# Ledger of designs, part 19: VH-VL binders against q9vr94

Target 1, 124 residues: q9vr94
Amino acid sequence: GVTEEQMWSAGKLMRDVCLPKYPKVSVEVADNIRNGDIPNSKDTNCYINCILEMMQAIKKGKFQLESTLKQMDIMLPDSYKDEYRKGINLCKDSTVGLKNAPNCDPAHALLSCLKNNIKVFVFP

## First folded at step 10 (VH-VL)

Design s13 (framework fv_becotatug)
Fold by ESMFold2-Fast, scan of step 10:
Structure s13 (fold): chain C 124 residues (1-124), chain A 116 residues (1-116), chain B 107 residues (1-107)
Amino acid sequence: as target 1 above (124 residues)
Amino acid sequence: QVQLQESGPGLVKPSETLSLTCTVSGFSISDYWVHWVRQAPGKGLEWLGVIYYSGSTRYNTPFTSRLTISVDTSKNQFSLKLSSVTAADTAVYYCARELWYSFDYWGQGTLVTVSS
Amino acid sequence: EIVLTQSPDFQSVTPKEKVTITCRASQSIGSYIHWYQQKPDQSPKLLIKYASKSFSGIPSRFSGSGSGTDFTLTINSLEAEDAATYYCQQSSSRPYTFGQGTKLEIK
């Protein structure tokens, strides 16, 4: 596992790549998403999708279970892994049927499911 | 080793601007969210505000109209300016680093007394 | 603004005693509570983050528990050096807020 500082640095990198691509998503809104206040709009959903694609959790609108579990082992501190593994398994079907939905809907569905099923929600 | 250190005048006259600087070492301020917290003598901790690594700021009410937090990345410093001070602003001022919602490292604190 | 209320305000304790400090939030904050120790004339020091996760280098006698609105910090076997004021802090929403503090004095 990684340190919480390494996890923070990885999060910053992903935000620095993705937030400028969605100028309608303010820093305030991005910080609210980090805290689990997840709005349902095209711009915020596609911002979330950008980050989840960098995490290799979503590819072409489809959730990637095996890739996500592998990324957890790389990107999360050991104390986070059991809770996130549980949450990911509870949420693995959250994107089913949404691949072609027009507003980056798989990203919203996955992140909302994870927030509701993980005690300490961390997101860039 | 992560270290934060406050500096600035320890005495400020009423109606003047209180100005403090936090100098950090062991990390870059451009990579973290950094905060100001104060503590009046014998009282508890009060959050003042944050500057994000993007440079965006958020301030606690009732400080929004008189508080400014800014960064100087070239000096690895961030600062606090609090205008129109009164005796109620007498406090120890701390700078602190945030890591995932908690303040993992704090400066030593600097006492600022507001009196004529 | 989320209000945090600590109990007790003050406690005088003997070495090796087990001590519990409670923090109650005015609304549910999940596990977004953190605990700090502040000794006289010193800065606060992070002890416990996310209700129950110990910060690096913190003695094992300190532990935290709780979720939602009710949280506790426990010191399993009090040492003389633990005389301090303890604060809880929430990060569920801005503004970040602190409890009023619990002062522990050692007999």
Scores: ipSAE 0.506, ipTM 0.863, lowest interface PAE 2.4, mean pLDDT 91

Design s14 (framework fv_becotatug)
Fold by ESMFold2-Fast, scan of step 10:
Structure s14 (fold): chain C 124 residues (1-124), chain A 116 residues (1-116), chain B 107 residues (1-107)
Amino acid sequence: as target 1 above (124 residues)
Amino acid sequence: QVQLQESGPGLVKPSETLSLTCTVSGFSISDYYVHWVRQAPGKGLEWLGVIYYSGSTRYNTPFTSRLTISVDTSKNQFSLKLSSVTAADTAVYYCARELWYSFDYWGQGTLVTVSS
Amino acid sequence: EIVLTQSPDFQSVTPKEKVTITCRASQSIGSYIHWYQQKPDQSPKLLIKYASRSFSGIPSRFSGSGSGTDFTLTINSLEAEDAATYYCQQSSSRPYTFGQGTKLEIK
């Protein structure tokens, strides 16, 4: 595992790539998403999708379970891993049927599921 | 080693502008959110505002019209300007770094007294 | 704004005693509560993050618990150096807010 500072730095890198692509998503809205206050709109969903694709958690609208578990081991401090592994497994079917939905719907479904199943929710 | 250090005049006259600078070392202000928090003598902590690494700011509601937080990345500093001060603004002013929504490092604090 | 109410405001305690400080939020804040220690004439120091996760270097006698609206900071066996004011802080939404503080004095 990594330190919380390294987790922050990795998150910042992903946000710096993705947030400028969605100028209607403000820093405050992105911070709210980081805290698990996740709106359902095309711009916010596609911002989330951009980050989840960088995390290798979503590919072409499909959740990638084994990739996500590998990335968790790389990106999270050891103290976060058990809770995130549990949450990821509870949410592995959250994107089923949404691959071709408009508005980056798989990203919203996955992140909302994770927020509801993880006590200390962290996101870029 | 992460360090934050406040500096600025310790005495400000009523109606004037209170100006403080926080100098940081051990990290870049371009990589973190940094905040100002104050504490009136014998009272609790009051959040004033934040500057995000993007340069965007958010201020606590009572201070929106009087408060400006700015950054000088070349000097690794951020600053606070609070205009139209009164005796109610007498407080110890702290700068602090945010890491995942908590303040992991704080400056020593600097007392600013508003008095004629 | 989310209001945090701490209890007690003040407590005089004996070394080795177990101390419990509570923080109640005006609305649900999940686990987005953090605890600080402020000794006289010093800056606050982070003790506990996200209700229950100890900050690095913090003695094991400090622990936190709770979720939603009710949170607790526990000092399992008080030491003389623990004389301080303790503050809870929420990060569920801006503005970030602090409790009014709990002052611990050592007899």
Scores: ipSAE 0.622, ipTM 0.887, lowest interface PAE 1.8, mean pLDDT 92

Design s15 (framework fv_becotatug)
Fold by ESMFold2-Fast, scan of step 10:
Structure s15 (fold): chain C 124 residues (1-124), chain A 116 residues (1-116), chain B 107 residues (1-107)
Amino acid sequence: as target 1 above (124 residues)
Amino acid sequence: QVQLQESGPGLVKPSETLSLTCTVSGFSITEYYVHWVRQAPGKGLEWLGVIYYSGSTRYNTPFTSRLTISVDTSKNQFSLKLSSVTAADTAVYYCARELWYSFDYWGQGTLVTVSS
Amino acid sequence: EIVLTQSPDFQSVTPKEKVTITCRASQSIGSYIHWYQQKPDQSPKLLIKYASKSFSGIPSRFSGSGSGTDFTLTINSLEAEDAATYYCQQSSSRPYTFGQGTKLEIK
């Protein structure tokens, strides 16, 4: 695993790519999402989707279980891995039926599920 | 090695502006959030505000009209200005780096006394 | 703003004793609580982040637990060097807030 500083730097890279694409999402709102306070709106959902696609956790509105588990091993410090592995498994079906929903709904569903099932939830 | 160091006058007169600088080494202020926290003598810790790596700021509500936090990226420094000070602003002032919403490194603190 | 209340305010403790310090939040904050140690005339030092994750270099006798509104910092076997004031801090929302502090002194 990585250090928390490396995890922060990777998160900053993803945010620097995705946040400018969604100017209605403020830094405060993005910071709230980082801590699991996840609003349900098209702009925030699509911001989340942008990041999840960079993480290879969602592709074309579909959750990617094997890719997500591999990326978790690369992106998370060792002390986070067991909790996230459990949460990912509990949430693997959270996007089923949402691929074509109009407001980046798979991203919201996945991240909300993860927040509800991971004790120390962090996100870029 | 990560290090933060506060500097500025130890004595400020009532009604004047308190001005402090925090110089950082071992990291870039453009890559992290940096904060100011103070502690009145014998009292607890009080959060004052933050400057995000984007350059945006957020201040604690009692201070929004008096407080300015700014950054000089060329010097790897950030500063605090607190206007219209009173004796209630006497405190040790700390700068601190945030990593995932906890303060992983703090400056040594600088005591500012507001007195004539 | 979120108010954090610590208990006890003060405790006089014997070396090797197990010590517990609690922090209660005025609303649910998940696991977004962090613990600091401050010795006289020194800056605060991060001990535990996100309720239960130890910061680098912190002795294993320090541990944290809890979620929601109730959090605990435990010192498994107190050493003389642990005489200090301990603070909890929440990061669930801004403004960030601290508890009032718990002072430990050695008998």
Scores: ipSAE 0.700, ipTM 0.902, lowest interface PAE 1.3, mean pLDDT 92

Design s16 (framework fv_becotatug)
Fold by ESMFold2-Fast, scan of step 10:
Structure s16 (fold): chain C 124 residues (1-124), chain A 116 residues (1-116), chain B 107 residues (1-107)
Amino acid sequence: as target 1 above (124 residues)
Amino acid sequence: QVQLQESGPGLVKPSETLSLTCTVSGFSIDNYYVHWVRQAPGKGLEWLGVIYYSGSTRYNTPFTSRLTISVDTSKNQFSLKLSSVTAADTAVYYCARELWYSFDYWGQGTLVTVSS
Amino acid sequence: EIVLTQSPDFQSVTPKEKVTITCRASQSIGSYIHWYQQKPDQSPKLLIKYASKSFSGIPSRFSGSGSGTDFTLTINSLEAEDAATYYCQQSSSRPYTFGQGTKLEIK
């Protein structure tokens, strides 16, 4: 598995791509989202969607279970895998019916579900 | 290998500005959040503030009017300035790197004594 | 700010004993607690992060547990080199805060 330092570097890469696209999302708000304090607004939800698309967890508003499990296996340190595998499976239906919902709602639904079902939740 | 090292005057007079620099090696400061933490003699650890890799800062409330943290990416250094010091600011000052909200590497610490 | 209270403040312990240090938060902080060891005249050293995840190179005798408001650092079989002050730290919200410390002395 990867180190936590490699996980941080991958997260920074994704944030450096996505955060500039949503200037209303401050560094502080993005840091709060990283730790699971997830507001529900268009700008923050679409920032989250940008990250989740880079992670190959969402495609066109749809959760990608097989892709997410594969990415989890290569992106997370070994000590994180069991709780994330469990959380991902519990959240596989969290975006059902939301593909065309406004304000990037699928991204908010997925990340909120993951936060509620993963004890040590981290996000880019 | 990751290393952080504090430097600066060990003695500061009351009412003057305490100024410290942290020099890092083994990583680039523009890729991490870096912090200042202090410890008064015989006391516990107290968080002072952070500079994000974006260059934005956040300070602990008692210090917001007196504290400035800045970065010099070309020298791979970040610095602390604490103005209007008193004897209560006598402490060992540490710089530290953050990884996922824990401090994974620390400088060795530098004692700053505030006395006339 | 979130206040962290450690217990005990001080303990004198025999080698090979099991030692338990507790940290209580003034409000729920999930699993966002980290533990440090500080030996005299040395900088703090990260031991356990996110309540229960060991930092690299840390001996297996150190473990952490807990969630919400109550957290524990356990040293399963104390060694002489473990004489130090131990601090918990929360990252649930800013400002980051530390407990007051627990000093372990070896008899």
Scores: ipSAE 0.631, ipTM 0.891, lowest interface PAE 1.7, mean pLDDT 92

Design s17 (framework fv_becotatug)
Fold by ESMFold2-Fast, scan of step 10:
Structure s17 (fold): chain C 124 residues (1-124), chain A 116 residues (1-116), chain B 107 residues (1-107)
Amino acid sequence: as target 1 above (124 residues)
Amino acid sequence: QVQLQESGPGLVKPSETLSLTCTVSGFSISDYYVHWVRQAPGKGLEWLGYIYRSGSTRYNTPFTSRLTISVDTSKNQFSLKLSSVTAADTAVYYCARELWYSFDYWGQGTLVTVSS
Amino acid sequence: EIVLTQSPDFQSVTPKEKVTITCRASQSIGSNIHWYQQKPDQSPKLLIKYASKSQSGIPSRFSGSGSGTDFTLTINSLEAEDAATYYCQQSSSWPYTFGQGTKLEIK
């Protein structure tokens, strides 16, 4: 399994790629999202979408169940996996009907669902 | 420290099955998705497929009917079988480890020639 | 599948020159592009991941940029040891695909 250090290193890589693309998202706001305080705005939603696309969890506004389960296996420490498998399965339909919505709405819907259903929530 | 090494016959006859094994050291294959990639002489890289410890596999579309990848976690090995080979299957075959969707370590590659 | 097209196919370059290699995707892939160096008779070596992030141990003369469909690998001051074929690879969707490669030859 992956260590927590490796998990956070991957998270830092994703944030370092995505955050500069959304200059209206401050470091403080990104830190809040990492901790599960998720605003609903176009800029923050599209920042989240950037990260979720790097994780192969969302593609063209659609949740990717099999890709997400694969990413869980390689990105998360073993101790996180049961909780995340539960949360992912509870949230697999969270993006239905939101494809191509103008404010990156699928990303907000998926991440909010995961935060509400996962006790050990982590995000870059 | 981290090493991947391919092994298997370097010559295969047309219509036969090409069989290769990748042995890894310095890490456990149960912790990573591991892949096969090939390269025909003078050509580019072509992804073949992956396997994970669970036995989960994905194969590139042109190979789904001929390709089988298997894993033996007790030996820290994974293997490739490609059936019904032709001259077009002549290539250097690489095994590779995936970390965060990129291939961070590769085997040295083994040339397999398909000829009569 | 996502097709990656590299340019140029081949370039003969002098040491210390700045070299630019491009990779264009047939559809948007965000930042999910990775760059590899392959020297003659050697396995590929990861240089840059996620468009712009250097792999550990890679010389600072290598850098990457781009997003969406257009990506660039830059070598700011070419060294003789950089004679190699360079490949881009996308991880946005299955199957994973590689560009056709760019061969750099040193004069």
Scores: ipSAE 0.007, ipTM 0.665, lowest interface PAE 8.4, mean pLDDT 89

Design s18 (framework fv_becotatug)
Fold by ESMFold2-Fast, scan of step 10:
Structure s18 (fold): chain C 124 residues (1-124), chain A 116 residues (1-116), chain B 107 residues (1-107)
Amino acid sequence: as target 1 above (124 residues)
Amino acid sequence: QVQLQESGPGLVKPSETLSLTCTVSGFSISDYYVHWVRQAPGKGLEWLGYIYWSGSTRYNTPFTSRLTISVDTSKNQFSLKLSSVTAADTAVYYCARELWYSFDYWGQGTLVTVSS
Amino acid sequence: EIVLTQSPDFQSVTPKEKVTITCRASQSIGSNIHWYQQKPDQSPKLLIKYASKSQSGIPSRFSGSGSGTDFTLTINSLEAEDAATYYCQQSSSWPYTFGQGTKLEIK
C-alpha cells in the first residue's frame, strides 16, 4: 500500500478536479462531507459521485466491487485495508435499484453506508 | 524532514496589524491545507483559519473581519495578517499542516505580545 | 460550533498508573476526534487520529476509543515524560474546535 501522506495527496488531487465542477458546493460543505457530514442534495451527491468515479468505485451509478478492492490496495495504507474491506463488503449492494440521473443517488447511498460502517472513515 | 517555522515581530502595538510568516520545508505547500492556530498564555488552543495553494481560505467566525491568510507557493510560505489588535490577541501563534482533518506537524510557535 | 468538554481539567498522577482522559462533544461527531500532547513550552504533537488510530511513532501505551459524543484517551502505564496538557480536537464541522485541555502532573 501507500503511505498516509500519499493517500492524502491523492485525495487532495481528486478534490481539486471535482470541486470546481460543482460551484454550488462550497468549500465548507465539501469539508463537512470529507468529515462524514453528508447532505442529500443533487449538487453535493454529484460532487461525491465525481470523487467516487475518480476512485473507480462507481461507474454510471453502479458500484464496482472488483475495481474498488483493487483501488483500495493502491490508495490506502495497509493499516486501513481490513476495516475498508469489511465496510465495502457491507455496502456492496447499497447502490442497487437506485437511479443515477439526475440526483446521483447511488453516490450518496454508497458514501453514507461506508461512513456508517467504517470506524476510520476518510474521504477527499 | 518535515519542518514548519514561524517568523515575524514579537511585539505589536494596539490597533496595529500583527503579521507572521510560516516557512515550510520537507514538503510542498501546494499539496496540503495549512492552518494558523493560537494559544493565549496559560490557555487552550484556538483555530484561526486555513489556506490552500489555490487561494481558498476559511476563517474562524470571530476573526473574519480582521484576518487575512495568504500563500506564496514559490517560496513555500504562507502568512497571517490580523488587523486592529488588542491585548486579547497576545498569544503564541502556531502554523500547522493538515493531514486529512488533523494536524500532523506544527511549527515551534512564536509569541506575539500586544503592548504599547 | 461544536463544543468539546474535557474531564478532568487537572490530575496529579503516579508513575505506572493507568490514566483516562474524557472528551465530550456537544453533538455527534462520529469518529472525527483527534488527540494532541503538549509539553511545557513545546508545540502540540498529534497522538491519536479518528478516535482510535495511533499516529506513527507514538508509544503503544497511548490509545483512544469512543464514537458519537463520548471519547477517551488512555495512557496504559504512565511514564514521567507524559507530564503534559492533552487536547482533543474535532473535525466533524467548521470551525475546527479544541477541548479546554487536561493537565497531567507527575507526583
Scores: ipSAE 0.006, ipTM 0.563, lowest interface PAE 11.8, mean pLDDT 88

Design s19 (framework fv_becotatug)
Fold by ESMFold2-Fast, scan of step 10:
Structure s19 (fold): chain C 124 residues (1-124), chain A 116 residues (1-116), chain B 107 residues (1-107)
Amino acid sequence: as target 1 above (124 residues)
Amino acid sequence: QVQLQESGPGLVKPSETLSLTCTVSGFSISDYYVHWVRQAPGKGLEWLGYIYYRGSTRYNTPFTSRLTISVDTSKNQFSLKLSSVTAADTAVYYCARELWYSFDYWGQGTLVTVSS
Amino acid sequence: EIVLTQSPDFQSVTPKEKVTITCRASQSIGSNIHWYQQKPDQSPKLLIKYASKSQSGIPSRFSGSGSGTDFTLTINSLEAEDAATYYCQQSSSWPYTFGQGTKLEIK
């Protein structure tokens, strides 16, 4: 694992890459998503998808269980890992049957599921 | 432990260039946004600008024509040059590390006085 | 640029009292507000990040709250060492800006 500071440093890098790609997503809305207030719209969903792809948690709208567990180990502090293992297991089927284009629905479904099932929710 | 330390001349003449260096230890400047912030005597904090990995910079609008921030990753240092200084540039200058949009570590600050 | 206005500018307080400092943003900034303590002749020290998350090593008497445009920093039981100027800072948009500061003196 990493420190909480290293985790947040990595998240800021991902946000700095992804937010400019979605100019309809305001900084305020991105900040709300960071804190677990997740709207359901094409632009915000696809912003979330951009970040989840950088985390290697989603590929072409499909959840990547093994990759996510490996990334969790390198991106999260040890104290977060038990909650995230629980949340990932509860949410591993959240993207099944959803179409990626055009609304990035799998990304919204995954992040919302994680927010609802993880006590120490963190997102860029 | 993480440490940032400012260095440079404490006195600069009007119209000349103010030059400061921040030396960091306990982390690599390639991994963090690092910033300059100043504070005029008896006044509040004013953000000047940042530099990040490979020289990506952003400067506060009043300073864009006068300010240059640069990095030397081999020395784990970043530097500030502010040209055409006046008495209004007299301030304590801080370097600071950004972690997730907040400043988690600051240098001790160095007073730069602009006078003849 | 986003303007942050703090209240009060100055307050003289007795030890063990509860103190609240307010920071108002000129536009909504979500939870992107951070609080710093600065003692005379010292550098600022991060206390609270993202409106309500305590920085490591900060005494539990410090807490933050708020969202959107109105934010508060609370010191639940003031200690003598809390005499300082307190600043809010927003990170919602560039340039980053600070409030004008709130100076606390201990009676």
Scores: ipSAE 0.006, ipTM 0.555, lowest interface PAE 11.2, mean pLDDT 88

Design s2 (framework fv_becotatug)
Fold by ESMFold2-Fast, scan of step 10:
Structure s2 (fold): chain C 124 residues (1-124), chain A 116 residues (1-116), chain B 107 residues (1-107)
Amino acid sequence: as target 1 above (124 residues)
Amino acid sequence: QVQLQESGPGLVKPSETLSLTCTVSGFSISDYYVHWVRQAPGKGLEWLGVIYYSGSTRYNTPFTSRLTISVDTSKNQFSLKLSSVTAADTAVYYCARELWYSFDYWGQGTLVTVSS
Amino acid sequence: EIVLTQSPDFQSVTPKEKVTITCRASQSIGSYIHWYQQKPDQSPKLLIKYASKSFSGIPSRFSGSGSGTDFTLTINSLEAEDAATYYCQQSSYRPYTFGQGTKLEIK
């Protein structure tokens, strides 16, 4: 696995791509999302969706279990992997029925589920 | 190797502005969040504020009207200015780097005494 | 502001004993607690992050546990070099806050 510094750098890169696309999402709100305080609004949900698509966890509003497990193995330090594997499996059905919901709802559902089921929650 | 080092006057007169600089090496301040924390003699640690790599700042509530944190990316430095100081501002001032919510590296600290 | 209360304030301990330091938060902070060691006239040093993950180079005798409001730092077999003040810190909410510290003295 990667170091926590490499994970931080990858997170910064994803935020630098996604945050400018959603100017209603302030740096402060993005920092709150990183910390697990996840608002439910179209702009914040679509910002989260942008990040999750870069991580290959969501494609066209659908959660990608196999892709997520593979990306987890690449993107996370070894000490995070067992906890995230457990959390991902607990949350694999969190987006079911939400593909066509209007506010990037699959992204909110997935991230909220992960935050509630992962002791050490990290997000860009 | 990651290193942070505080510098600035060790004595400041009451009512004046306390000014400190933190010089970093081994990383770019443009890639991390960096913080100021202080410790009054014989007391615990008190968080003062942070500057994000975006340049945005957050200050602890008692300091919002007096505290300014800024960066000079060309020198790989960030600074603290605390105005209208009193004897209660006498403390060791630390700069620190944040990595995923924790302070992974700290400066050695610099004692600032507020006295006439 | 999240208030962190540490117990005990002070403890005198014999080498090789197991030491437990507790940190209690005024409201739930998940696992966003970090532990630091500060020796006299030195800067704090990160020991444990996210309640239970050891920082690089930290001896295995240090471990952390807990979630929500109640957290513990354990030193399984105290060494003379562990005489220091220990602080918990939360990062769930800004402002970041520290506990008042626990001073360990070796008998």
Scores: ipSAE 0.432, ipTM 0.852, lowest interface PAE 3.3, mean pLDDT 91

Design s20 (framework fv_becotatug)
Fold by ESMFold2-Fast, scan of step 10:
Structure s20 (fold): chain C 124 residues (1-124), chain A 116 residues (1-116), chain B 107 residues (1-107)
Amino acid sequence: as target 1 above (124 residues)
Amino acid sequence: QVQLQESGPGLVKPSETLSLTCTVSGFSISDYYVHWVRQAPGKGLEWLGYIYYYGSTRYNTPFTSRLTISVDTSKNQFSLKLSSVTAADTAVYYCARELWYSFDYWGQGTLVTVSS
Amino acid sequence: EIVLTQSPDFQSVTPKEKVTITCRASQSIGSNIHWYQQKPDQSPKLLIKYASKSQSGIPSRFSGSGSGTDFTLTINSLEAEDAATYYCQQSSSWPYTFGQGTKLEIK
């Protein structure tokens, strides 16, 4: 497993790629999302979607269970993995029915579910 | 102004289905998690479940087999159906909007009495 | 499921006194605690979110503190209109749960 510092370094890389693509999302708002304060708007949802696609957790509006488990096992410190495995399995149906929703809604649904079901929530 | 308002029959017979609708105004139901919470007379608040955008639902474990929450975005409404009711289901039923994991707006509540 | 235990269950207080209500979680929930006021025959009203952040429009006499498992709602300089039942709620995990409530009666 990775260290917590390595985890945050990978997260920073994803944010550095995705945040410039959504200029209406301020650094302050992105910091709030990192801490679990997740607004529901098109710009913030699509920013979240960009990061979740980089994590291989969402593809074309569909949650990718096996890919997500594999990536989290690689990207998270060992101490996080049991909590995240539980949270991911609890949230595996969170995007069902949302594939064609217009505001990157699967990303909001998945991240909100993870925030509500993971004790040690982390996000870029 | 943001408002939520419950409606439906105030009296239901044991073994029948309790049906309520929440009508919202001042916001789009597609943009928020919306919840049902109930309160038995003289008791505390009990979370029942939520619906989010066209069908993502979660129900509290005691209710999974008899609770259905549905949404009608064209009417800006969401609804609760609770089957096989007993006297223990007598309560004030509230609909509520979630903003960042807290309930920022609530309906006025509607009393449903389960009695023969 | 996370159990929230409030103390006291009931308190009779006089106007302008300071009141403290506590909420204890069965496991650590960070700052994911929210406080509601419910007056008789009315719906709950959000007062404080995320342990210490005041909801817009709420009088400054209401404040919250705490983290982890132990949380406090404080009402300074009580007013007659503060007679109500107060509930804590956690959002750390599903299902969302509420404390049993603390009833304040103002003489």
Scores: ipSAE 0.006, ipTM 0.539, lowest interface PAE 13.0, mean pLDDT 87

